# VH-VL binders against q9p5m9: the designs that were tried, part 24

Target 1, 257 residues: q9p5m9
Amino acid sequence: MAKVTGLPEFEDLHTKRKWMLNHMAAAFRMFGRNGYNEGTAGHVTVRDPIDENTFWINPLEVPFSLMKPSDLVHINSDGEIIGGSKMKYNTSGFAIHYEMHKVRPEVICVCHVHSIYGKAFSALGKPLDMLNTDCCVFYNNHGIYFDMDDVISMPEEGRRTAKGLADYKAVLVQNHGIMTVGTTVDEAAYLLSLMERSCQIQLLIDSATKVGERKHVHPTRAKAIRENADNPVGLYTAQQPNFLYEVACSNGELEII

## First folded at step 7 (VH-VL)

Design W03 (framework fv_axatilimab)
Fold by ESMFold2-Fast, scan of step 7:
Structure W03 (fold): chain C 257 residues (1-257), chain A 124 residues (1-124), chain B 107 residues (1-107)
Amino acid sequence: as target 1 above (257 residues)
Amino acid sequence: EVTLKESGPALVKPTQTLTLTCTFSGFSLSTSGVGVGWIRQPPGKALEWLANIYWNDDKYYNPSLKNRLTISKDTSKNQVVLTMTNMDPVDTATYYCARGYGFDEYGTYYFDYWGQGTMVTVSS
Amino acid sequence: DIQMTQSPSSLSASVGDRVTITCLASQSIYDYLAWYQQKPGKAPKLLIYEASYLQSGVPSRFSGSGSGTDYTLTISSLQPEDFATYYCQQYNSYPLTFGGGTKVEIK
């Protein structure tokens, strides 16, 4: 049983930052363990708890599976490095993520990966069908970014991605991958892995069309499941087994705050 | 092999409280998604669901029986207990316990293994 | 509550006959329906779950079909051991509800 009846509370914002960075590094280790990495692609941004106009992002050259809190780069809204490891980071990735943070102050974390099933499903240009219970958190709760036919700036791509995300928890980026948001690192990370699994399951079902017909979760049931599952405390709690596993595997490089 | 067996009194007086125990083997009520329910059947009538309890101690009761029902579990003893207060002759029935098997987190279940049933007669 | 209506309440059949029993739900139950067989003096036995999945050990002459509000149990060639009362049960929502039963008796 996770010992969490609510989100952790901290008297000291420096302690809260340390907590956030450990959960951020653990999320990368989970993504690496699950094969979500693709070269230098994939980014997580987290709004700083002390200065809410500044952000933490992964460095370009550190593998997801080896990420430490000390590797993370602290940047301002202009993309200037102001702290952390001071390693090079993906400036284009930040430009895109910043647009989500800018229009939605409650978005603390934005996760984006070029994972296999997210990329594959994104090429279909359609929303997830409600074909299992777990994916119903995304029922009318994810968007699509369709239009990549012209060369545009990264901030403009970010603005269009934010429009596709709307007020939802996730967006499918056509021919590119998946992106999720959360009020905590854990919420966004859990939703990202759940979206990837949901894409995989639907593709498996679609490959079996000769055997049987697709049976959908009825819209009224899907809505009820979403309304129960789409809550920040529950989503944070769902990620805790993954966080604890990565801490256990880290040889002391991650800690529980 | 999964087995369940009901035990309790065969005769109960009106206004008394009925206590029934379900003892099971071949599965654990600590297994995620598993539950145990109670169903009754008056002589010559249809099956009526009473209550369910799940591995996480979630409990559901038939609203038509109001606050008369209490269900509890002892995972270490492999037992589920049902109590029903203020017994009436209309409550005369065979009472079954059964393993609930469901498809989702709401714990909505069909029953894949049933106990043999215990007859409870309510009379003065 | 979801009301489950079975028809017929009883039927008479001979060994070898095809028997069909229907169950109607007062609202859609999305295939969350089970069928049980009960012999006199015995506990119910699960035959079918999720409308059409046959429980292990149940003979292939039993089949279930349907969707939404309309469900059917079929016995393709009735055997002597099949004379019993059959019940449907929905598990889409609480409270769980059973049909009134269909008694299959020998002609």
Scores: ipSAE 0.000, ipTM 0.400, lowest interface PAE 18.7, mean pLDDT 87

Design W04 (framework fv_axatilimab)
Fold by ESMFold2-Fast, scan of step 7:
Structure W04 (fold): chain C 257 residues (1-257), chain A 126 residues (1-126), chain B 107 residues (1-107)
Amino acid sequence: as target 1 above (257 residues)
Amino acid sequence: EVTLKESGPALVKPTQTLTLTCTFSGFSLSTSGVGVGWIRQPPGKALEWLANIYWNDDKYYNPSLKNRLTISKDTSKNQVVLTMTNMDPVDTATYYCARYGFTRYEDYGSYYFDYWGQGTMVTVSS
Amino acid sequence: DIQMTQSPSSLSASVGDRVTITCLASQSISDWLAWYQQKPGKAPKLLIYAASYLQSGVPSRFSGSGSGTDYTLTISSLQPEDFATYYCQQYNSYPLTFGGGTKVEIK
């Protein structure tokens, strides 16, 4: 198996689409392997490289761990199916994800899951503390969407989520889960798994220590780590071991492009 | 209930250093995502942001005044201190401290100010 | 620095009137805009954050709209207690910057 490193470039946009769909399916397989499943909840959207006003999304009833590129659904900005597998998908989830893509053109991929530690931590209504070096990519680089005491439409919820996300790489959606964004599928997927682990680690530390016994990463160091780690090439590269593992486990259903 | 209160001299002579203290209650700067900022308003003029300090001791300064400003906190006393050097008559203003950060009903990462102190008038005159 | 230009600088209106105040940013601020009300001799009070979200306890006659560089505060039916100066503030990037203010005087 050839090793893939660095950020790939494509002259042929059809080849880029094929690469993107294989990495998208691999991300779902990683999410499933890590137990980020919650019924039919959780969705990934990715902006199509050929028609940048259209998007790819997962179908409702395909298990994350069995996701194939051919299962993915191609939709326009109105949510109409225009290609791909043509299976039913989560229209409410798309309405929310679309608002992130709409206001931030550089956001190619939006990942969202209802994972255990992300849900648990999101109920605390506070940002992640910098309690280890790996989570420092999120230092002043993640938002919170607070739950409102009103009934709102899904597009309105999406607009509020986008405001909570700001210009950051992640948002904790109160009582709901984690959402991350990236300039590639791999970037967003890596950030999502890192946020989940960061939430888990903080909850473990909180269960083991009393107030005042915790040691935070120094703010100067946290800022330096974030400025170094928050880069598209580095984040893409960090996801490659996971991508290659899912390809190896896919029995030929995923392809290295 | 969140409250903030500014304290410091009402009169400062030109070239002197101004030191203002913000004492607050109803929240802690040990809580992640919370911060306190300083804003001033000369008589009859617009609001001007001066400096912010985060729970983690991150500090941000207005570039126009950066060489004159120092912001610090004492988390155990619930206090934030602003120091401004080389005072000039044009620095005559009401100085406010205000909280920024999150609450259960507000988004995090926003640098808008949800609770303000009453303000303290500082006159720079010989 | 992002410059916030607020218009008009002052206006006079009757109780019951619809009042519109505009705030223009020198570059896109992605809806990261707050509106404050300041009564004479008092500290500012937050009315609206993220361009359109009403702060808890603020009357529904206040609303915000806009996107990119162009934002508006509307008071749908002016009341006597709305006599005040209104300020917009961007929080898209440091340094944080405020508009010049709009003084609303009730006739």
Scores: ipSAE 0.000, ipTM 0.410, lowest interface PAE 17.6, mean pLDDT 86

Design W05 (framework fv_axatilimab)
Fold by ESMFold2-Fast, scan of step 7:
Order: sequence, then structure tokens, then C-alpha cells
Structure W05 (fold): chain C 257 residues (1-257), chain A 127 residues (1-127), chain B 107 residues (1-107)
Amino acid sequence: as target 1 above (257 residues)
Amino acid sequence: EVTLKESGPALVKPTQTLTLTCTFSGFSLSTSGVGVGWIRQPPGKALEWLANIYWNDDKYYNPSLKNRLTISKDTSKNQVVLTMTNMDPVDTATYYCAHYGFSYTDWESGSYYFDYWGQGTMVTVSS
Amino acid sequence: DIQMTQSPSSLSASVGDRVTITCLASQSISSYLAWYQQKPGKAPKLLIYAASYLQSGVPSRFSGSGSGTDYTLTISSLQPEDFATYYCQQYNSYPLTFGGGTKVEIK
């Protein structure tokens, strides 16, 4: 029987930064392995543990599957590069992510990808149905942002996305994709992959409606599952198999801190 | 906030051994990746690195002075001690201790630049 | 040992001037270079690490550049508080080595 460990604690914030950047790079490798790539689209931002008004983001030119901690770009709230690899990054993506960080100080990580099933499901303009027990962490715990066919600035799009996200863990952005947030990189990354799989499963069920009927998880059970699953320690722990796998595959480019 | 302070004798006679103590706060030498170094500066001259000690008790010395230098730590007291044998008037200098830690710009090499320095202690070697 | 050569050894400048200090390594140091500022009677202060990364709290007029063996520290518009001695330091390999220093004086 394996011993369950809690969230890591760090006496030194530089060590905490190193831990966060390794988990951030591992999350990108997981996204790449799972095919969440769409050109240069998709970004993860992480609030810096030493200067909480600064952020880490992925460079435009590095494939998700090859991401290293040393590739990550350190920026201030104005989007100016202040450290890290100093490679070009997606300034529009940062403008959108910054709005989530600005209004919710507890949000350490924002993940956003243009994944296949998230994009497909987002076009339906409706919330995820509770069709299996694993997706119930999203029960009344995700928003939708409706694109109204208007042209707006990226900061305004970010503000509208933040309103769609509300105080939830995820938002489906119509015709665009998935965004998740977390108190750790691991939490946000796990929630993003779980939402993608939940969208895929619902689309598969919908394609089979002729040979069967949908059976939803009872609302009382869904609520109980959400209340147990939506916790920072549990969500961090759920991501650890993925993190450890990416470390094992990294040939020394990722570290367990 | 990281602070370091050097202490030791201000005057040393030729051939004697110098012992300097660095007392620090705001970090622990039990923290992975952290270390303390000693640097000296003769009056009007450049900085010269002497020795480093890491959290894991790994030690590095300037080869030009290695036969004269010993560095040690007492983690419970938040102290690092440098000893230098066979002092000579040319060793007259201000001696600094300084903190170093991980660099997020290059995970392979780590960090060996000094981000926080003590005020320095002047050591004069004369008869 | 890696030898670090700074030039010039000293320079005179006026407030508002652009100042450039050069540091040359005897072999490639792969951008493992730091710059320090030292005022008379005071300990050195870290300005820049990894050749170009500005330490927190250091004004944006300071910048570092370079690669391989050739590195520069630039002060884009010199201020009165910038009159000091500047040192480069390589940390590519032990022993750690410093440059000879560059004294920036009032003209």
C-alpha cells in the first residue's frame, strides 16, 4: 500500500519556483503527448512565487512535447520579458490569462488549449452533462463563454472569459476550446485533460443515441462526487502519474524537486 | 529577507591562522540548492573567490589557496566558518560571505552567482 | 582557470551618458556571467545574472548582453547613483573568477 503524500512545502521560494517550472514543463509535455497542439495556439501561465505580480508563460516556438523549464518566459503584468528564456511568446494569450489572475489571486495557474474534443464540444454552446463519475468534478463547477460574433480587444475578451469562468475551475469557450485554473500547475493541468476526455465521452455517447439512451449520474451523487473530488490536494495527486511519466520520458530534462 | 554578517579578528600576525564566521538569517543551509561562499578584496584591488559550501556539505576551494583553506558549516547555528592558514601581509583584505542558490535560467548548471552579500570584515595582516 | 578581462579599467562619464563595459572570457562561458555594482566602502550588489537577466529591483537602464566569450554591461542613461565600480563574474566552472573591475567616475 503506497503512502499518500500531500502538497510539497518549500522553505525557500527559489526552490518552489524550480518545482513549479518543472511541473509546468511536464504539463506541456503531457498536452503534446495527448495531441492538444494547434500550431502556436495554447498557453499556460503560472504566477511567480517570489514576485506574485509576475508570470511564467510558454514561448511560441517550442513544441509542447519538447518543453523544458529553461524554455519558459518570465514576464511582468505589462507583458514585458523580465527573465527566463527571453523567447517570443503569445502576447494576446497573456492578455487573456492575466484577467483571470488579476481578479482571482488564488489562481496560480491558467491552462488553455485548442484541443479536438474541447473545440468540438464548445461549438454546441451548452454545459457538459454528467454522463460518468469522473466528469462529476465539473458538476455545477464549470462555465461557458458565449462568443457573440463581435470584435473586441484581447483584454476585453479576457474579462468576458473571466466572467464566464466565475468562481469555477473550468470554462468552455464557444468555438475556441477549454480553459482551466488551479492553485497548482498540476491541478489546472489535470482538470484540462479531464475536461477534454469528458467532452470526448459525451460526443461518443451522443453519436450512439440511436442504439441507446443517455443515463445521467443522479444529481445527488454528482454533487457528492464533486464535493469529494474538488480539492487542491486530491487534484494535485491525480496529476502525479502524468507528471512522473513525463519525468521518466524526459531523459533528464525534467527534475523531481 | 536574506542577511549575512562576517565576524573575526581585525588584526592577524604573519604565519597565524585566520578564522572567520558568517552568521546568516532568512535562509537555511538545510534547503536544497542553497550555499554560502567566501570572497575577498584587497584594498584597491579586484574581488577574489575563496571557497563555497553547499547544503549537502559539498565544498569547493580556489586551487591557488586550497592547501590553506577550510570551509565548514553549522546548520543549527546558521553559520559558515572559513579558516585560512599561514597568513601573510598580502592576505590583507576585506572578507565577504555571500549567499547563492538555484537559477531558473539554467537548471543544469545551477546558480553560483552571489545575490546577497554580508557587509564585509577588514582583516589586516601585520607584525 | 577562466580569465575574465574587463575593459576599460576606468572611464569618466556625465549624467545622461550611455556607458558600455566589456568583459572577455578566456574560453566560452555559455552565458554563465553575473555583473555586480560596488560603491566605495560597501559590499557588491548583484545587477545581472545569466548575462542578461536583470535582478529584481535593479533599474531598467541597466542591461546585459553577449554570448560565448564576449559580454557587455550597458547603462543607457547614467544617473548620479550609478558612479561606482562594476565587476563581471563567470560561474561556468570552478574556480569562480571575477574581472578586474571598471570604475565609472564623474567627468
Scores: ipSAE 0.000, ipTM 0.378, lowest interface PAE 21.3, mean pLDDT 87

Design W06 (framework fv_axatilimab)
Fold by ESMFold2-Fast, scan of step 7:
Structure W06 (fold): chain C 257 residues (1-257), chain A 126 residues (1-126), chain B 107 residues (1-107)
Amino acid sequence: as target 1 above (257 residues)
Amino acid sequence: EVTLKESGPALVKPTQTLTLTCTFSGFSLSTSGVGVGWIRQPPGKALEWLANIYSNDEKYYNPSLKNRLTISKDTSKNQVVLTMTNMDPVDTATYYCAHGFTYPEDWPTSYYFDYWGQGTMVTVSS
Amino acid sequence: DIQMTQSPSSLSASVGDRVTITCLASQDIYEYLAWYQQKPGKAPKLLIYYASTLQSGVPSRFSGSGSGTDYTLTISSLQPEDFATYYCQQYNSYPLTFGGGTKVEIK
């Protein structure tokens, strides 16, 4: 059984890939369990550990809640299927996600879902306020990508989204939702669920401001929390309870490597 | 109409403590979402923020000067007081108090300054 | 601390000219940026807040734009009374920081 103590290391890259795909499938199951799935919308891309110029992505027709490692599609940088399940996938979603991977080699995983509170908050066109300690990992650590009047290609939209993401861990996509990145699947998945909860909490507080006054986390404290919490090992570790829960619920379809 | 006016000594000797008072009218520091800040400007140099005080008595200080600065308010007198210890010739500047506000009109993490006092010149010399 | 860099440090322009002043933040300030005008011997006066919102009573020839780290103050048709030093200020986080100023000198 995996211990909740840190990032695992692998001598064999094929074993690392197997570990990665199980964590990727578990992340989808968590997203589905939390109601983040919206038809065929939403994508996760993961850089392959053996060929770092190739990527794994979810197929269009598999529900998040039923995702298995064997369902995942392996593609090259041109979007050609080179392995995995070989099922149809969202080529436009990959074109956008690829731009984040291309400019930031340390980005192993990009997560994007059409979640209720992320979509709602993104329509406000403003950054997340620091209204609780848990959201402070996003303090001056998330961007905004504003809606455009232009009709542009998906690669161009991806390049603009990457610019909005900058060197941060998350971007709010106006009228669309949330995107997060990580050095592991677990990091990106944890950050996505945390951003969704942060959006929900802010919307609840905003609705209550006619009763009370919004109080922000002190800027010095928010900065200190961000500096401590924006840590790849810590964020990986924070996701492990979710991963282990999805493995337990998978009826043997997910494996602890 | 919001007005602010600074008062205090024009001359301070090195190592002495400076006390400046900001007297204001046209707003109350009992109102949520407003505050008063202190900003200084050495002759021919840029503006430098020193300290803010909010209506709820939260206080913020420039970290480079924090151990030297104290800000307080007296709502009954409509005054905000700034105290700065261990004055040095490099502290020679015009000191301004200003009305702090934020927009969007949420509880502010910080302020811009929509109305300023005329400023008071403080010279530090022996 | 968020560092605010203004360019140019000074400029000379004729009445009627379009003047552009830029302000670069060392990190994203989410449009929490104000612009001030300071005339010689006077206190600063607020022109613009939230990057692009014009303060009441400020002439419409002044406008602000920008997002993220890059912000601009524009004077569409310079007037003699616009001779002044202009400062940007971020109010996204403490400590509050000002730009170094841009001196506008009318030719």
Scores: ipSAE 0.000, ipTM 0.373, lowest interface PAE 22.3, mean pLDDT 87

Design W07 (framework fv_axatilimab)
Fold by ESMFold2-Fast, scan of step 7:
Structure W07 (fold): chain C 257 residues (1-257), chain A 129 residues (1-129), chain B 107 residues (1-107)
Amino acid sequence: as target 1 above (257 residues)
Amino acid sequence: EVTLKESGPALVKPTQTLTLTCTFSGFSLSTSGVGVGWIRQPPGKALEWLANIYWNDDKYYNPSLKNRLTISKDTSKNQVVLTMTNMDPVDTATYYCARYGFTYSGEDYGTYSYYFDYWGQGTMVTVSS
Amino acid sequence: DIQMTQSPSSLSASVGDRVTITCLASQGISSYLAWYQQKPGKAPKLLIYAASSLQSGVPSRFSGSGSGTDYTLTISSLQPEDFATYYCQQYNSYPLTFGGGTKVEIK
């Protein structure tokens, strides 16, 4: 009976772009606050709402925790800077992310960061187990890309990652980490942080196996949770406390549209 | 207001197929997490669950009857249909359809919601020659 | 399959009495248990879900408790309209199973 706010709608696409860039910068601040940064590694791309064949990406040298909308770089499909801050960005990262955008037009945002537990878990060569209710959104609902034996080009790595991702919203990449996608920045960002926490929890449980039995969420229950949780509006909403917190901490550098 | 109503034949001969339709209002099976199930009750006996269908077309059947049961939905008509083959006098019962669902309850996604919150009035099916 | 055993099968009580009905599961069901009331010739009505959560519109004299395998429905002060058959149902796993029912009769 209570009204829940759905996905924002915009009459003006320039206002939509401003909304997207503020949420993108907030996502980076959340990633930085949670320690998902690793030097200059890690990238988020978002498809522009005005020109769907162009993308926004983070600059190489701006710390995640200090990211603001004006720092973001606008590029075309060839990787040429066409707007934004015009700072240098990770061209290899774009080559990989572009392959997801290219094959799936509904993918607005692609997130990838070099987080500790995602990297650690990806080295084990196994899919995520359902060991708590929150991770069940990933139950038979995440890709895996193992078999990272050869040196390959970045576009080819992107194509293989896209194949491993399939039609899912998250993929574990062997020895590399986590990649997530979404129809909004918030959806992709929430899924990435949730997958990182899920990897951490599984590693903690695996290390403690001798002190207790490893109890899995029953497949029927896991499926029911997945069906309820895997929806774009719900995932967007789940990210809003993080967005609002980063806005509050930004000293006016981030805006709620 | 949520309502469900069962319809189908009152009399079925042994070996025939029973088809029951549940028509509902006040909710849609396009809504994530909602489903409709069928439960029967032989005269003077306990309730027995038969089958469930979810908004996403996931189907669950009582294993003791699975080879005889088919459940389907028509989301545009707000209908769920149960088909039961090879009817026997022991299948004489009142057949109910009822709504169930998985509801978002906040921070931990809530719990399983495979309890039945609204029931149809029931339809009596007698299997006799 | 999870077997649900209700006790007693029937009981006689007077208006104002405290009535307790027990439901025992053959294995742990993690509080995924519902209670229903059924009056003669009528469909069941949901009273309680998740072992202890009262359904909207159900009088506060009804309460549920329990965990693991052992669950209880309590009616704190029986009213004339409460004479009915009560069923428990587990929804921890498929197939969904109901108890045999407890008939609450007037003394």
Scores: ipSAE 0.000, ipTM 0.403, lowest interface PAE 18.1, mean pLDDT 87

Design X01 (framework fv_ebronucimab)
Fold by ESMFold2-Fast, scan of step 7:
Structure X01 (fold): chain C 257 residues (1-257), chain A 121 residues (1-121), chain B 111 residues (1-111)
Amino acid sequence: as target 1 above (257 residues)
Amino acid sequence: EVQLVESGGGLVQPGRSLRLSCAASGFTFSNYAMNWVRQAPGKGLEWVSGISWNSGSISYADSVQGRFTISRDNGKNSLYLQMNSLRAEDTALYFCAKYGFYEGSYYFDYWGQGTMVTVSS
Amino acid sequence: QSELTQPRSVSGSPGQSVTISCTGTSSDVGYEDYVHWYQQHPGKAPKLLISEVSYRPSGVPDRFSGSKSGNTASLTISGLQAEDEADYYCSSYTSSSTYYVFGTGTDVTVL
């Protein structure tokens, strides 16, 4: 019998918040290390464990790769800063993320980046093909938000994005990027990096048409893989090697709670 | 069709006050950041002030900080600029400008025609 | 606050290409891709011409293109037409959240 890191449980919600903020900062460091940054674009929102109608978000001008728990901004549902670092954050980004949190209470974390392969693949207007076993967690488990050629508000953009996300774990935002959700920071962060790699792999395969035919994972197998892989404990666990690596690289700025 | 219509400009003496208004239509005003940008006769563009969708974030150019106050009334689809302690250097055409649609990108996608403010004796 | 530096004027004949530079610092023009270009005809409001260094909004002819190298962004107008005679302004978000900055403006004359 070996023991693996399971989903942690906390009796003290202040300890849970500290755990959450360290994992949130680590997720940003992973995103930065992997080149998912694009200027000041990209945000992660996390529902606070103490005041469930309030959220934590990254400040606008802190590099992903240098993110600390103390940099994170605590805001209410109206977007007003109520705690944390008090730095300026992306109010439009919050307005969009808030719509996912509002309609799906189990969504604790929303991750969104303007990453290279996510942007590229999102421009194709089609769902991800099941071209390897790892991407099968997204089999009939990701949506597409098709960009409309109309002028709309940020909350309306958020409502349409939430509709595209449906009950799924991810959405491809046409001409914009990718977004994932999770019951933990780790789940959403792992899914985001997996979606980016899945987009990259598919684009590479499509570029290699001269060397062989594309072989898809059979739909029955893809469904079985998704049903096994789409679970909160497994997805949390999958992110732990990344979390531990960022802690090791943080020179004491991140903590294991 | 997005429209921004400025009003309230005019001739005003140095040291006095003036309030500009901008009436917005054709989009959901309450969800976009709004700005004032000015242009002195024969000169370039100068950003003056900006306000977020919910008034939670407000900023000013150094030249007007402490003298001008930006505000909005989302129920009336209106943006305002209260200008106090006016100086000859404030003489300019004042444009109402809307921030663009997407996150992390700060550009002015729509502009009004402007309202002229002349500070003179 | 500090303005981005543009040439006061550039000129060309119909059908030629002209390039307008916009020079700043690492905290504005050099920071990410937050350079935008606006076209202003005499007596009219500015119009967004290029966003995020090189993106062309719907309705803007492909004769207009943008690029950036280090702390200098450039707007190129190819196949110059009489209707391109206007003032052109660059702008950038700064790494400070205090203000937004415009360039000094460039008067384009079609000879």
Scores: ipSAE 0.000, ipTM 0.379, lowest interface PAE 19.9, mean pLDDT 86

Design X02 (framework fv_ebronucimab)
Fold by ESMFold2-Fast, scan of step 7:
Structure X02 (fold): chain C 257 residues (1-257), chain A 122 residues (1-122), chain B 111 residues (1-111)
Amino acid sequence: as target 1 above (257 residues)
Amino acid sequence: EVQLVESGGGLVQPGRSLRLSCAASGFTFSNYAMNWVRQAPGKGLEWVSGISWNSGSISYADSVQGRFTISRDNGKNSLYLQMNSLRAEDTALYFCAKYGFNYEGSYYFDYWGQGTMVTVSS
Amino acid sequence: QSELTQPRSVSGSPGQSVTISCTGTSSDIGWYDYVHWYQQHPGKAPKLLISYVSERPSGVPDRFSGSKSGNTASLTISGLQAEDEADYYCSSYTSSSTYYVFGTGTDVTVL
């Protein structure tokens, strides 16, 4: 039975790695089920619990909805495959994600997808408005990375994205999509799906013929909600229903550790 | 009632070290990123260093990178700046500054301390 | 270090309007609405005057206003008063250099 409150603790780091890879594969299945896929785009990177300077990433040739722990690729900081599956992965995506991990050691997981509402909202070049209580975890807790009108390397794009992310939980990448970070896979995955839904809700409100005034959550209340909601245990717990659902749908390909 | 009180400045010889402190009160210190900003006598403002609420993100101006170390103690509501290998050009009034209520790419300082003077002279 | 460019000084008589420019690049002021203005009286700490190009904090008079056009942000002080004599600094988020940058500063003289 899964622990749905509190963060799990592991005496054995190999058991922790197995837990982590199952939650990572489940996150991809959730993303696929929710339509956050765009061809081979979209990446999740996770810092390895045994060697903190190495990372796990998804292979290019496996659909999100079919992701298994055994499909995941283990790479070092130079992008060389050192374990896991031997499948090809997106080296440009890793170069960008690596800069988030490098700047912030507490960032265990970086999630990035080219989802419909995230892409659409990112084209507006503005921060998310606090139009419902659920999105208030992002109140003054997400950045915007504006693509500059120049040709730059992927590591440089990663460094600029990391600046846009700052110390926040999410960044809207202009004309591109959403990126979120977490101290666990579950935290980052939950935040990504919440940001996508928040973008969808705002776009629906913004597209409505004027039938009423847009009512924002009061800044004082939004800050109080963010201070309560932006916590690793709560965010991990919020993802557990999604994790358990993907395990139930996996026909034994995913395990509860 | 927000207050930021800097201390630890003084006269110091080139190559030596100083540790600045900033005591914060009147807000939940652990929820805000904190910064050091300096101003040389008769000159403009220069951002020196910043630290996120949990110390997970730390940044420095190029002029101090490798010499200065920012840190915080949330249990004591205190911000610190360890300044090593001091140079004459580090002579300035050093302000402790709090990021404002709106963090969204804002990088504005809603409250500042009175500053503590650091003079690097032989 | 990359700094935002401001005029060294501007001056006016009581009751006049003065405008202070703050010029950056397309990668900072030209792109982001994260432009803030600080007022510093001699011997005092800076005080936030305008945030997000044009937003006034509580207690800041209506005669202070901000705007932005292209790569230049502007602070306008209408109905200039003796107590407005101070140094004014802009600041902006930038993605291409130092994480946080200030302008070069403008000395406002009320004659």
Scores: ipSAE 0.000, ipTM 0.399, lowest interface PAE 17.2, mean pLDDT 85

